# Ledger of designs, part 251: VH-VL binders against o27280

Target 1, 266 residues: o27280
Amino acid sequence: MDSMNVPEVLEIKRIVEESESVKTFIFSWDFRREVRPGQFVMVWDFRDEKPMSVSLIDPVRSEIGISIRRVGEFTDRVHGLSEGDLLGIRGPYGRGFELMGRDILLVGGGIGMAPLAALADEATARGMRVDALVAARTADELLFLDRLEAAGVNISTCTDDGSCGFKGFAHERLLTLEENHDMAAVCGPEPMMFQVMRILDERDVPAQLSLERYMKCAVGICGQCCLDDTGFRVCAEGPVFWSQELSRVREFGRYRRDPAGRRVPW
Below, E stands for the ipSAE of ESMFold2; O stands for the ipSAE of OpenDDE; V2 stands for 0.75 times the mean of E and O plus 0.25 times the DockQ between their complexes.

## First folded at step 10 (VH-VL)

Design Y49 (framework fv_marstacimab; at its last look DockQ between E and O 0.88; V2 from the best seeds 0.00; counts 0 for: pae E 3.1 > 2)
Fold by OpenDDE, second read of step 11:
Structure Y49 (fold): chain C 266 residues (1-266), chain A 118 residues (1-118), chain B 112 residues (1-112)
Amino acid sequence: as target 1 above (266 residues)
Amino acid sequence: EVQLLESGGGLVQPGGSLRLSCAASGFTFRDYAMSWVRQAPGKGLEWVSAISGRGGSTYYADSVKGRFTISRDNSKNTLYLQMNSLRAEDTAVYYCARKSHYGSFDYWGQGTMVTVSS
Amino acid sequence: QSVLTQPPSVSGAPGQRVTISCTGSSSNIGEGYDVHWYQQLPGTAPKLLIYGNTNRPSGVPDRFSGSKSGTSASLAITGLQAEDEADYYCQSYDWSLSGSKVFGGGTKLTVL
């Protein structure tokens, strides 16, 4: 029973509508508690609890942002909240992204751009050159474009339907980009990440990938987010993994486990 | 036209050192990862080392780890391979090769011969 | 011993079709990494022949073709010509060897 694992009840300071299905909830944050891009928090609406990536880290304003996609009952309730309402937040948890080199590539799909947006802010603040490949099914699902542009990020877009940018998938667009990056960070649908990882491996670009799994405890105890063969716990050893680590994970890009622990193919 | 020109090869005794260079032209050098590939006389191709376009990442075959160092100077469009503690089994033609966006080696130099012998 | 296995030699008469196999494993070709092919004429540097499993660079005749399935790849040469006599190498990526680029052992093609 660590005090750090007790949810802190926080007031929603501001809500930013990112898209039709995504909202960013902003909270005051005591930065004596460090938080890194790629880490997640457990969000508690006093009924249920879900892991969410941190998408904004602002030490100047003493704020963090959590971007949430509306995908189920929990997120539906959260999306119904207003500024001034309360949520419980505990964390942060997990391993975040590491920055290395001078030039980095971000590859994000859908809500996967959330942790990458935070990483982009840090990278640009450090004077790094940041390229971002932002992917979505349709143009209206592309996230954080204005924010990234304002930060000085060079953006390439791709959409499944061709409504914005390259028509196709992220890995297809990636094949057309130059090999001038020292590191890559990837987050999105796992099939996308799987394909992107292989390309980056072939290009000798070190890559970090953020995985999503069913997480219950967030502290590496329950084992529900454990990856086959390796025993990696996404909440403890991840959610950010190096490509070499994921290469050892048989299930990566192939299947996941549902809340009942059953294998579900992607 | 893409051109790669290796230099620095020669005869060296076991335990000695050599530094290979590869002068690149005809393309934006910094945008491509580069590799060294060697071929012993009458043998097949063996990947030796790779470096990312900006030079932030380097990779080595197990056979040369700790002995060889790959580097690049993008301002000079030059790739280097510092070879220390050379062994007889390091005797080979050393090729510099550009890595394509598909991960293949799309352009090769003509190679420079390195002979390690007593 | 090379990570990718090729036949040491193949031969064919002019005009015939020959195939060179490249057999890998679950840590390279089987993992989904692309296979590339190179032609090395006697006394020359290797030349890219096929990239990305099936693609031909400019200047490579369409009688050269590549394919990939499971843990193996194949190079096919139709309408064999005398000038095709060379060594051929397949190449891929293997995650289990510290991120190494891996070559096949090479195949010597003789035109009879």
Scores: ipSAE 0.529, ipTM 0.825, lowest interface PAE 1.4, mean pLDDT 94
Fold by ESMFold2-Fast, scan of step 10:
Structure Y49 (fold): chain C 266 residues (1-266), chain A 118 residues (1-118), chain B 112 residues (1-112)
Amino acid sequence: as target 1 above (266 residues)
Amino acid sequence: EVQLLESGGGLVQPGGSLRLSCAASGFTFRDYAMSWVRQAPGKGLEWVSAISGRGGSTYYADSVKGRFTISRDNSKNTLYLQMNSLRAEDTAVYYCARKSHYGSFDYWGQGTMVTVSS
Amino acid sequence: QSVLTQPPSVSGAPGQRVTISCTGSSSNIGEGYDVHWYQQLPGTAPKLLIYGNTNRPSGVPDRFSGSKSGTSASLAITGLQAEDEADYYCQSYDWSLSGSKVFGGGTKLTVL
């Protein structure tokens, strides 16, 4: 669901430090503009604009949160801001997650837990049982564990180095989880998502996967965020896709695109 | 210890209906996806339908879509297959099978025979 | 026809080795989906023999082994015994069939 294509200048009400490299920026939001988990907004620092997934949706407090990992010049500048500073926000854009059934498995890698944290809140509010597999390179990079626990989510962790929980990758940990689910939602690095998707396919678990690829604009006219096999535009038709749609994409998990739209190996 | 017991098979005329049941015991039924797999006399195995652990998602082979409905009652540890608009080509032994977390069918029932004939 | 191709029959003498092939395509085994194998003794329900390409359930003798390469998988049976005479089925997942679970056509093993 797209609601508005005009940037609104909003004051940063509160900043939560999620980890050494991740902060959540909280803004007052008028919920006459509906926001759903899985949607994204364009964040403008008055120099550059970047897409960011919504990680907190709180109609009771009239707030949204946007979690940002420090990875380059834009995110470094945003991380340098304080409460009371201003950012431009436009959106929301894209399809949100769909919820069905009585229970859901969330599989998140790194910052991919951000949109899944918002989804966990919606799923628990609906009375669904929520299990989360939270994956990262190291224990210090696991995100939202305390928030998920407070929401009543059953948490499994895995780290590449074994510093917390299962030692190994998300898909390896998933193979040791015996319980079936009515659906799953997956967000993280594409190689992780590809591996997890195949396992969920075999388990009779319909999965939704969120792709946060390159975007020139959020109005659906940019070719840089297209998927090769399906012709989907991530900013218009995604970022959330069912696994059955993504299984047809020859590029999924094998290649990425640079800002010019060229295919490059991972 | 794990047991799956099918029932409800029989002889039915083309266009008729049957409801198959599978009684499960020896495991936490709601934690497992369940499937129906059939085998025509002297032929190979064909997957028919699957249902997620709490019944929120269902899957069907193209050959049965719109005619068969899979369901489950976790309070009774029972899997069902409602079969409508039956055709001669639906004649088969129908197996109830449990889906493991590795994606295999790790336990099977004894099967129940469905014969569609006039 | 079956989406996964198996030879219709294979035979061997007691103590010999036989191999049963399962040939798929890019939409199933070639995509990276696992292969599972089932044994069906005459007049009985199928029994899981191999899961996840190479793993044996408890109670399955080590003379049964599985392997996978490219778009194909194989079941190897060493030290053939009369009791191994059965039908063998491979099974995988195919995304092009709306997420269908697919079985091979089956291979009848005759122990001479």
Scores: ipSAE 0.788, ipTM 0.906, lowest interface PAE 1.1, mean pLDDT 88
Fold by ESMFold2, look of step 11:
Structure Y49 (fold): chain C 266 residues (1-266), chain A 118 residues (1-118), chain B 112 residues (1-112)
Amino acid sequence: as target 1 above (266 residues)
Amino acid sequence: EVQLLESGGGLVQPGGSLRLSCAASGFTFRDYAMSWVRQAPGKGLEWVSAISGRGGSTYYADSVKGRFTISRDNSKNTLYLQMNSLRAEDTAVYYCARKSHYGSFDYWGQGTMVTVSS
Amino acid sequence: QSVLTQPPSVSGAPGQRVTISCTGSSSNIGEGYDVHWYQQLPGTAPKLLIYGNTNRPSGVPDRFSGSKSGTSASLAITGLQAEDEADYYCQSYDWSLSGSKVFGGGTKLTVL
């Protein structure tokens, strides 16, 4: 088993404001440490440490980007930083997405589009056809639309309030799409992912889903990121799982866990 | 009008091979997963095999895995089932079925009969 | 045995209501996967009758209805007609099985 890694302190090279609540922090990165879409890093602000998905992987410029949604004290502090400020980065960790076939569907809800944006770049670079269903509560919260369009991704949008695209939930929009795909990649709120997974299973579309769970060590030792029923550790065996792996997990889509490990309803 | 027309059935000895074809028309074939579903005489429906719309993923019932191969040619709008090492229990009408986006089999062909007998 | 359990037969007189049950498990209907129903008239291919638990395709009369609860589903036919004499199959997805598509064993409906 690996020991705990020590964060590397890196300078924030650029900050991109993706929305009112989401910023992408860009760092120089030595790509001898390979980074794959769907992997995560631990971000340390010298007080606390949280897992964040990699949203930009640019070996040509030797850069990675990490997209962070403002949701609490840690992310509030990080959002208050400027270019030139320092953050600690450990990683990358976890199992990333695997690409297969020639045609992929991305289904992202909110910040869940972050790892999918990185995957879209890789898929288009391989010459795959990429369709993306981008979901949010409102139009102003739809992420990465310009970036995806510039990459040649075919975009469908949905918003809970109908302010852009389809009015409703991602799985409802998915039911109205008549294309089939070789595979799908899904990331977002777990209830959304569960509903999307069921539809994809029924369509015979292999799907990979990226899960968020409480993490402490990020290397698979402490057990804090475990899924009930299987003993899977999200930080070691995930965060990306095939739908067949998740369909055997009773807690997926049904409840979540707080930092103390207690079951909490969605 | 969606049409699915199976062909290639017939009488074959145990251990033999057949290739079934399903000609599709009236819809954008490459956008739909396709399945073979069979029905032994006097018996119920049994799913046999499926293939994704672009052909990148294939699925098989345990009863046929390793013996049957599903494939498709999207330029010819044709679904295939290569059936090797045939057994008496493979005797059935084989239906070509389209998988809807809602997960149902929304269109079926008329079927082609496969008889495995000495 | 079929993964989804249906009664082997059901009968009714013209004009009556009949129901056909489809009992699954936690790995299929109980997981939340949809149930679809097919009608197979004698000597013909199956035809989609109900999809997504409750929805009727265009051309299916509203006297056919579907429902789902827990690990089970039901097809109801009201105003029974002679042409309803057929075999009826439920179908769902089962995450625990290779291939994952499961049919009920079928129910023969006899119109008396």
Scores: ipSAE 0.455, ipTM 0.752, lowest interface PAE 3.1, mean pLDDT 87
ESMFold2 (binder alone), look of step 11: mean pLDDT 92; pTM 0.942
OpenDDE, look of step 11: ipSAE 0.512; ipTM 0.819

Design Y5 (framework fv_marstacimab)
Fold by OpenDDE, second read of step 11:
Structure Y5 (fold): chain C 266 residues (1-266), chain A 118 residues (1-118), chain B 112 residues (1-112)
Amino acid sequence: as target 1 above (266 residues)
Amino acid sequence: EVQLLESGGGLVQPGGSLRLSCAASGFTFRDYAMSWVRQAPGKGLEWVSAISGRGGSTYYADSVKGRFTISRDNSKNTLYLQMNSLRAEDTAVYYCARKSFYGSFDYWGQGTMVTVSS
Amino acid sequence: QSVLTQPPSVSGAPGQRVTISCTGSSSNIGEGYDVHWYQQLPGTAPKLLIYGNTNRPSGVPDRFSGSKSGTSASLAITGLQAEDEADYYCQSYDSSLSGSKVFGGGTKLTVL
């Protein structure tokens, strides 16, 4: 492994509480090492290591942010940390989003909004028009609304329970929106992304989607994040894929592989 | 500041033709779908036609299909409405309106009056 | 005749609360499409008042509020003022009309 693959021990500079279950950990970053929205880093708490999307990229402040949802033992430990504590960070890895056109649509669900928030910042900085459909189960789980609004993003929200915005799923809300865009970026639960991709394809909107799979090495050698049929490695060829690429992936939206390599339906 | 300025209205005989224009400024014109909405004297608002930001998609109310053509020149920041085979019931103030991401019309022009009469 | 039905007129005294209803169907409001509201002062072009059922554009007082339920929407005006005298229109989308935008018939609000 290259020195690039050795975790750098970084101090948590700041912690932002995004919701009850999501925190953003901010680190000083040397931007001689470039990072793009959609890329991920491996976060090491000196016991275990997990891939996490970069949700903040601030070259002015020389900072990056990693948003982490509390979902298991590892994230429980990380959520217990305080400012000044240390974490190991290696990366960034993977293919990030590519911005094209002038008018971009973001569709995010839950923690999937993390990489999209970073993309929104870049897009708006470039003078692009950004519309965002932000979905969650409940109002309390909607992420980055204030941040997006401050950046000049036009926001449409939807929640499963109707507690905020449109009552329903992201794809259902998308059907009620008539606008077409030059490009779309999508990230969230895979069933959501599958439905959203279908709609975007029907509308001839080029779309990029960020997938989540079990990743260990992050460098494309272990194969645990390989997608069926294509052999795409989510950590190397992804996690961001074009819709045309995913159309070749039979398992997309249907099942994933668990840590043991078994098929697990969504 | 967003501005929409309609022009081209006037008096025309039944069966005649008229071309309306809407000059847009203060925003990136091609990013927004545009619509024409008309209002007959003393009556309510009626959606007439819409065109996507890039101009690839056009939509028409049944009342004007086959007679009206909506178009745009994004290089000139101008929206057009070609009206053919005009009828008395087409008499109205015609507004150009910008469509927002939410599907609302967030900005309107002052309108231009079209009168179809013998 | 309008796809969305509004009362032709409503009235209220200064300081009162008035509501304007907008009744649609399963092919527009009932299908989940947003309702927007416009204010048209006498002799002027319409102005966006409420978008996305409940949202106010910048400059619109919080006296104005929108709501939506089932196949109907409602505009509420509290603390009625003389300057509120105008025509009000609801607007939505109807999937049964080949993707047409649809307006209500309009409501004339008179401040007594």
Scores: ipSAE 0.200, ipTM 0.724, lowest interface PAE 2.0, mean pLDDT 93
Fold by ESMFold2-Fast, scan of step 10:
Structure Y5 (fold): chain C 266 residues (1-266), chain A 118 residues (1-118), chain B 112 residues (1-112)
Amino acid sequence: as target 1 above (266 residues)
Amino acid sequence: EVQLLESGGGLVQPGGSLRLSCAASGFTFRDYAMSWVRQAPGKGLEWVSAISGRGGSTYYADSVKGRFTISRDNSKNTLYLQMNSLRAEDTAVYYCARKSFYGSFDYWGQGTMVTVSS
Amino acid sequence: QSVLTQPPSVSGAPGQRVTISCTGSSSNIGEGYDVHWYQQLPGTAPKLLIYGNTNRPSGVPDRFSGSKSGTSASLAITGLQAEDEADYYCQSYDSSLSGSKVFGGGTKLTVL
């Protein structure tokens, strides 16, 4: 039995309230199990298990952080926990982001900023220039701005309602950013990621995109990971994909499939 | 004024090599991806190669992959295309073009003629 | 074969309207990628005419307009003038080809 496949019961060392609906849970971590930005863990509350992206990777303090948005029964229970309480953690799983070049663009929507915050830390530690476009529906849902600023990241914000920064969607804001990058990393709602990907493809900026819906595939549950136009299964390579791989997938950004195989609009 | 000026074209035998240069001025060169686009005599435009603004990423058309190498020197505001193992079908005017932030080729050089013939 | 299809030629009289089509597929224009248009006068380099489907660069008259629908795009030229005699190229991105910016085959516009 690989330790990767067995939940380890860990004490919640610290909880950071990121917003009204998002908390980061911090645990001591043995870095003999390497964790890279873009990877996720399975979080077990002793009733249900859900995949969560790693949002903090701190080998100096031997800590990882997992940011969780309150959206249903499982996450409501987890949000009710306190420092000193226990959670099961299994992983890490999935392919992490690859860094290339000297300057990178991060484009995050809502909770999608979580894995990108960890990536920003690694990129700045490597001496890269990091520009982040942080998008959300409202100002209250913009995440990690203080952490990104402290890391030396150049930040642009965008909200659907105009309550902070540019009024409009991430891709509309991106069109007004007159700067090219060696690569980009994108994480957020699929419709946002699809629009951003198209712009980056046209600008000759290679992009990696993280797809939350494929995290189950990365742990060996492959029933939902078939792509209709290519026949490609994403299980081996998820949740992070290069834009060239995703641009060939008709389902990406347009619709998803439920467990019965029915098309569900975004 | 944005200006792009190509040089290095000429006549070469099949299997030979040429290095093209493009001198850029009038803009912050390092902020723009650059491309080479070619046009065979009497034919249409064909994209050949692209390089990101800082030079960390390069892209090639399948027809030239493994034979051509794109590079740039941002300290000299110069774009290069090293062309090896040249074939008759590589005969074309080669244009240096700037990629806009909107994905178009917004400025083009005058072109330099490459003729591959025995 | 071009992945974007244009008519090889189009003609019109001064003052008339002409339209040049650019037909793609689900892997390029149909995927949502923008269409850009270039004008090439004889013996000269191409010049950007329309970018991002509908936008004109500074100096391009409003008698040139672009549109996109489904898997196709069109360039419309109204009030045709003798100076408009040129080759016109559409250009997009194709997701099925590695890193590929794709051009249409070009359309020769003749002003009769």
Scores: ipSAE 0.078, ipTM 0.604, lowest interface PAE 6.4, mean pLDDT 85

Design Y50 (framework fv_marstacimab)
Fold by ESMFold2-Fast, scan of step 10:
Structure Y50 (fold): chain C 266 residues (1-266), chain A 118 residues (1-118), chain B 112 residues (1-112)
Amino acid sequence: as target 1 above (266 residues)
Amino acid sequence: EVQLLESGGGLVQPGGSLRLSCAASGFTFRDYAMSWVRQAPGKGLEWVSAISGRGGSTYYADSVKGRFTISRDNSKNTLYLQMNSLRAEDTAVYYCARKSHYGSFDYWGQGTMVTVSS
Amino acid sequence: QSVLTQPPSVSGAPGQRVTISCTGSSSNIGEGYDVHWYQQLPGTAPKLLIYGNTNRPSGVPDRFSGSKSGTSASLAITGLQAEDEADYYCQSYDSDLSGSKVFGGGTKLTVL
C-alpha cells in the first residue's frame, strides 16, 4: 500500500568485490523505510527483476548493501555495472531475523552469509557475543571473513575440500564446537540447513533458518511460494522460519518442486 | 567433578505449588543448557522442561505447559522449576540434568520426590 | 504411550549377549535424530551409557555398544555381568507437533 511496491531508481554508490563471483552493491537509503536483517528487496536492471537479500544495513551512513552472486544473465549484467550506474530497488519484503539472548551462533553457507553478515552487525551493536561458522566448497567461496572479524565476531571456517579451516561440511564442523548459544541463525543450501537444524534441535538451541527458494512471489499472491503440509508462503510468512515451524514441513531437506509442482529430490 | 543437587520436593495437595532448585558445581554453569526430567513411581523417564545456557530460551513438555516455569540464576549456579496447579499425575522424582555438546543428558542429580496427594 | 518403543523386559545369563531395541518413527529416529542410552541401577539416578548413537563416555566398558538403522536403534551388551541388572532407556528428539525430547518406555534387564 505504500511506495515500497514501486521501484525507486537508485545510484550505485560503491561496489565491494567480495570474491571472484560475488559483489556487494551499496546505495544511499532513507531509513524512514525500515530494513531488518533477513529481509530482501527486488532488484530491477530495467529488463528483469530478481529478489536479493540485504547484506549491509547502516543507518549511520544511510546506506544499504545488496550482495549478488554471478549465476545467470541477470546477475552477469548487474556485475557489469559501475559506480554511478542506476538500479531499481523496491521493498523491503519478508520476515526478518529476531534476536534473543546474549550469545548467538550464525551458520552460513556460500552466499547465505550475506543476510547473516547484516545480522552479525546488529547483534554486535547490541552487545551480543557472536560466533560464526562460515562454510563453503572452497576457500575462495568463503565470504565476509574480514567484515565479520572487524565487527568482533568469533569465526570458524570449514570447506568441503579442506582448503581453509576444517575439512568437511558445516554440520560436521558444528559437532566439534563446544560452546552453547541462546539462539542460532542459519542460511545456505537447504541440505546443509536441514543437517544443522537437527543438531541444534537436539541441543535445545532455538534456530531461525532462511529459505531462498520460491522467492519470485514478492507480493505474496502466487501459490508457488507455498510449503508442503503447512501452507506457509515464503514471501509472506518467510523467508525466515523458526526450526519448530520447518520441522513440520515434510519437504524441507528432502525434496523441492519444479515449475510444474512435481517433487524433485535434492 | 560435576555435581547436581536437587531440593524443594515434598508433599503438596492438588492445585498447590512447589518450587524445585538444583545447585550445580564443578563446571561453568552458564555454558550448558539444563533440563528437568521426572519419573513417576515404578514408571519410565519423562522430559519436562529445558532452558538454554544464558536463559534466553525455555521449552516445555505438553503435559506441563502453562503450569510449570523453568528458570536459572547463573550468578548462583542454580536451576529452578516453579510448579503451579499441581495434579496427582505430577507425582514423581524430579531430576535436574545437564545437556552435553552432543545433546545427551551427561550428568544427573540424585532427584527430589514430589508427591501430589489429597 | 511412549513415542519410542522398547521391550518391557529382557533377560540373559552371565557371559551372554543381549540386545535392547528402540523403535521410533519418521518424526524422530527416522528423521535422522541421534539416539542416546541411559542405565538406571535400582534406587539410583540414570547414568549416561551411550551418546550420539555409538559413543561411550569415559568409564563405560566396551561391552556396551550402540547402533542405529532406519527408524530404530539398538543397545548391545556382551559378556553380561550381575551388575548390569538395571533399567535401560533410549532417548531421542521428536519433531512432530509440540514434542521435543522423548524417552523410550524402558527395558528391565534381568541377569539370571
Scores: ipSAE 0.122, ipTM 0.634, lowest interface PAE 5.4, mean pLDDT 85

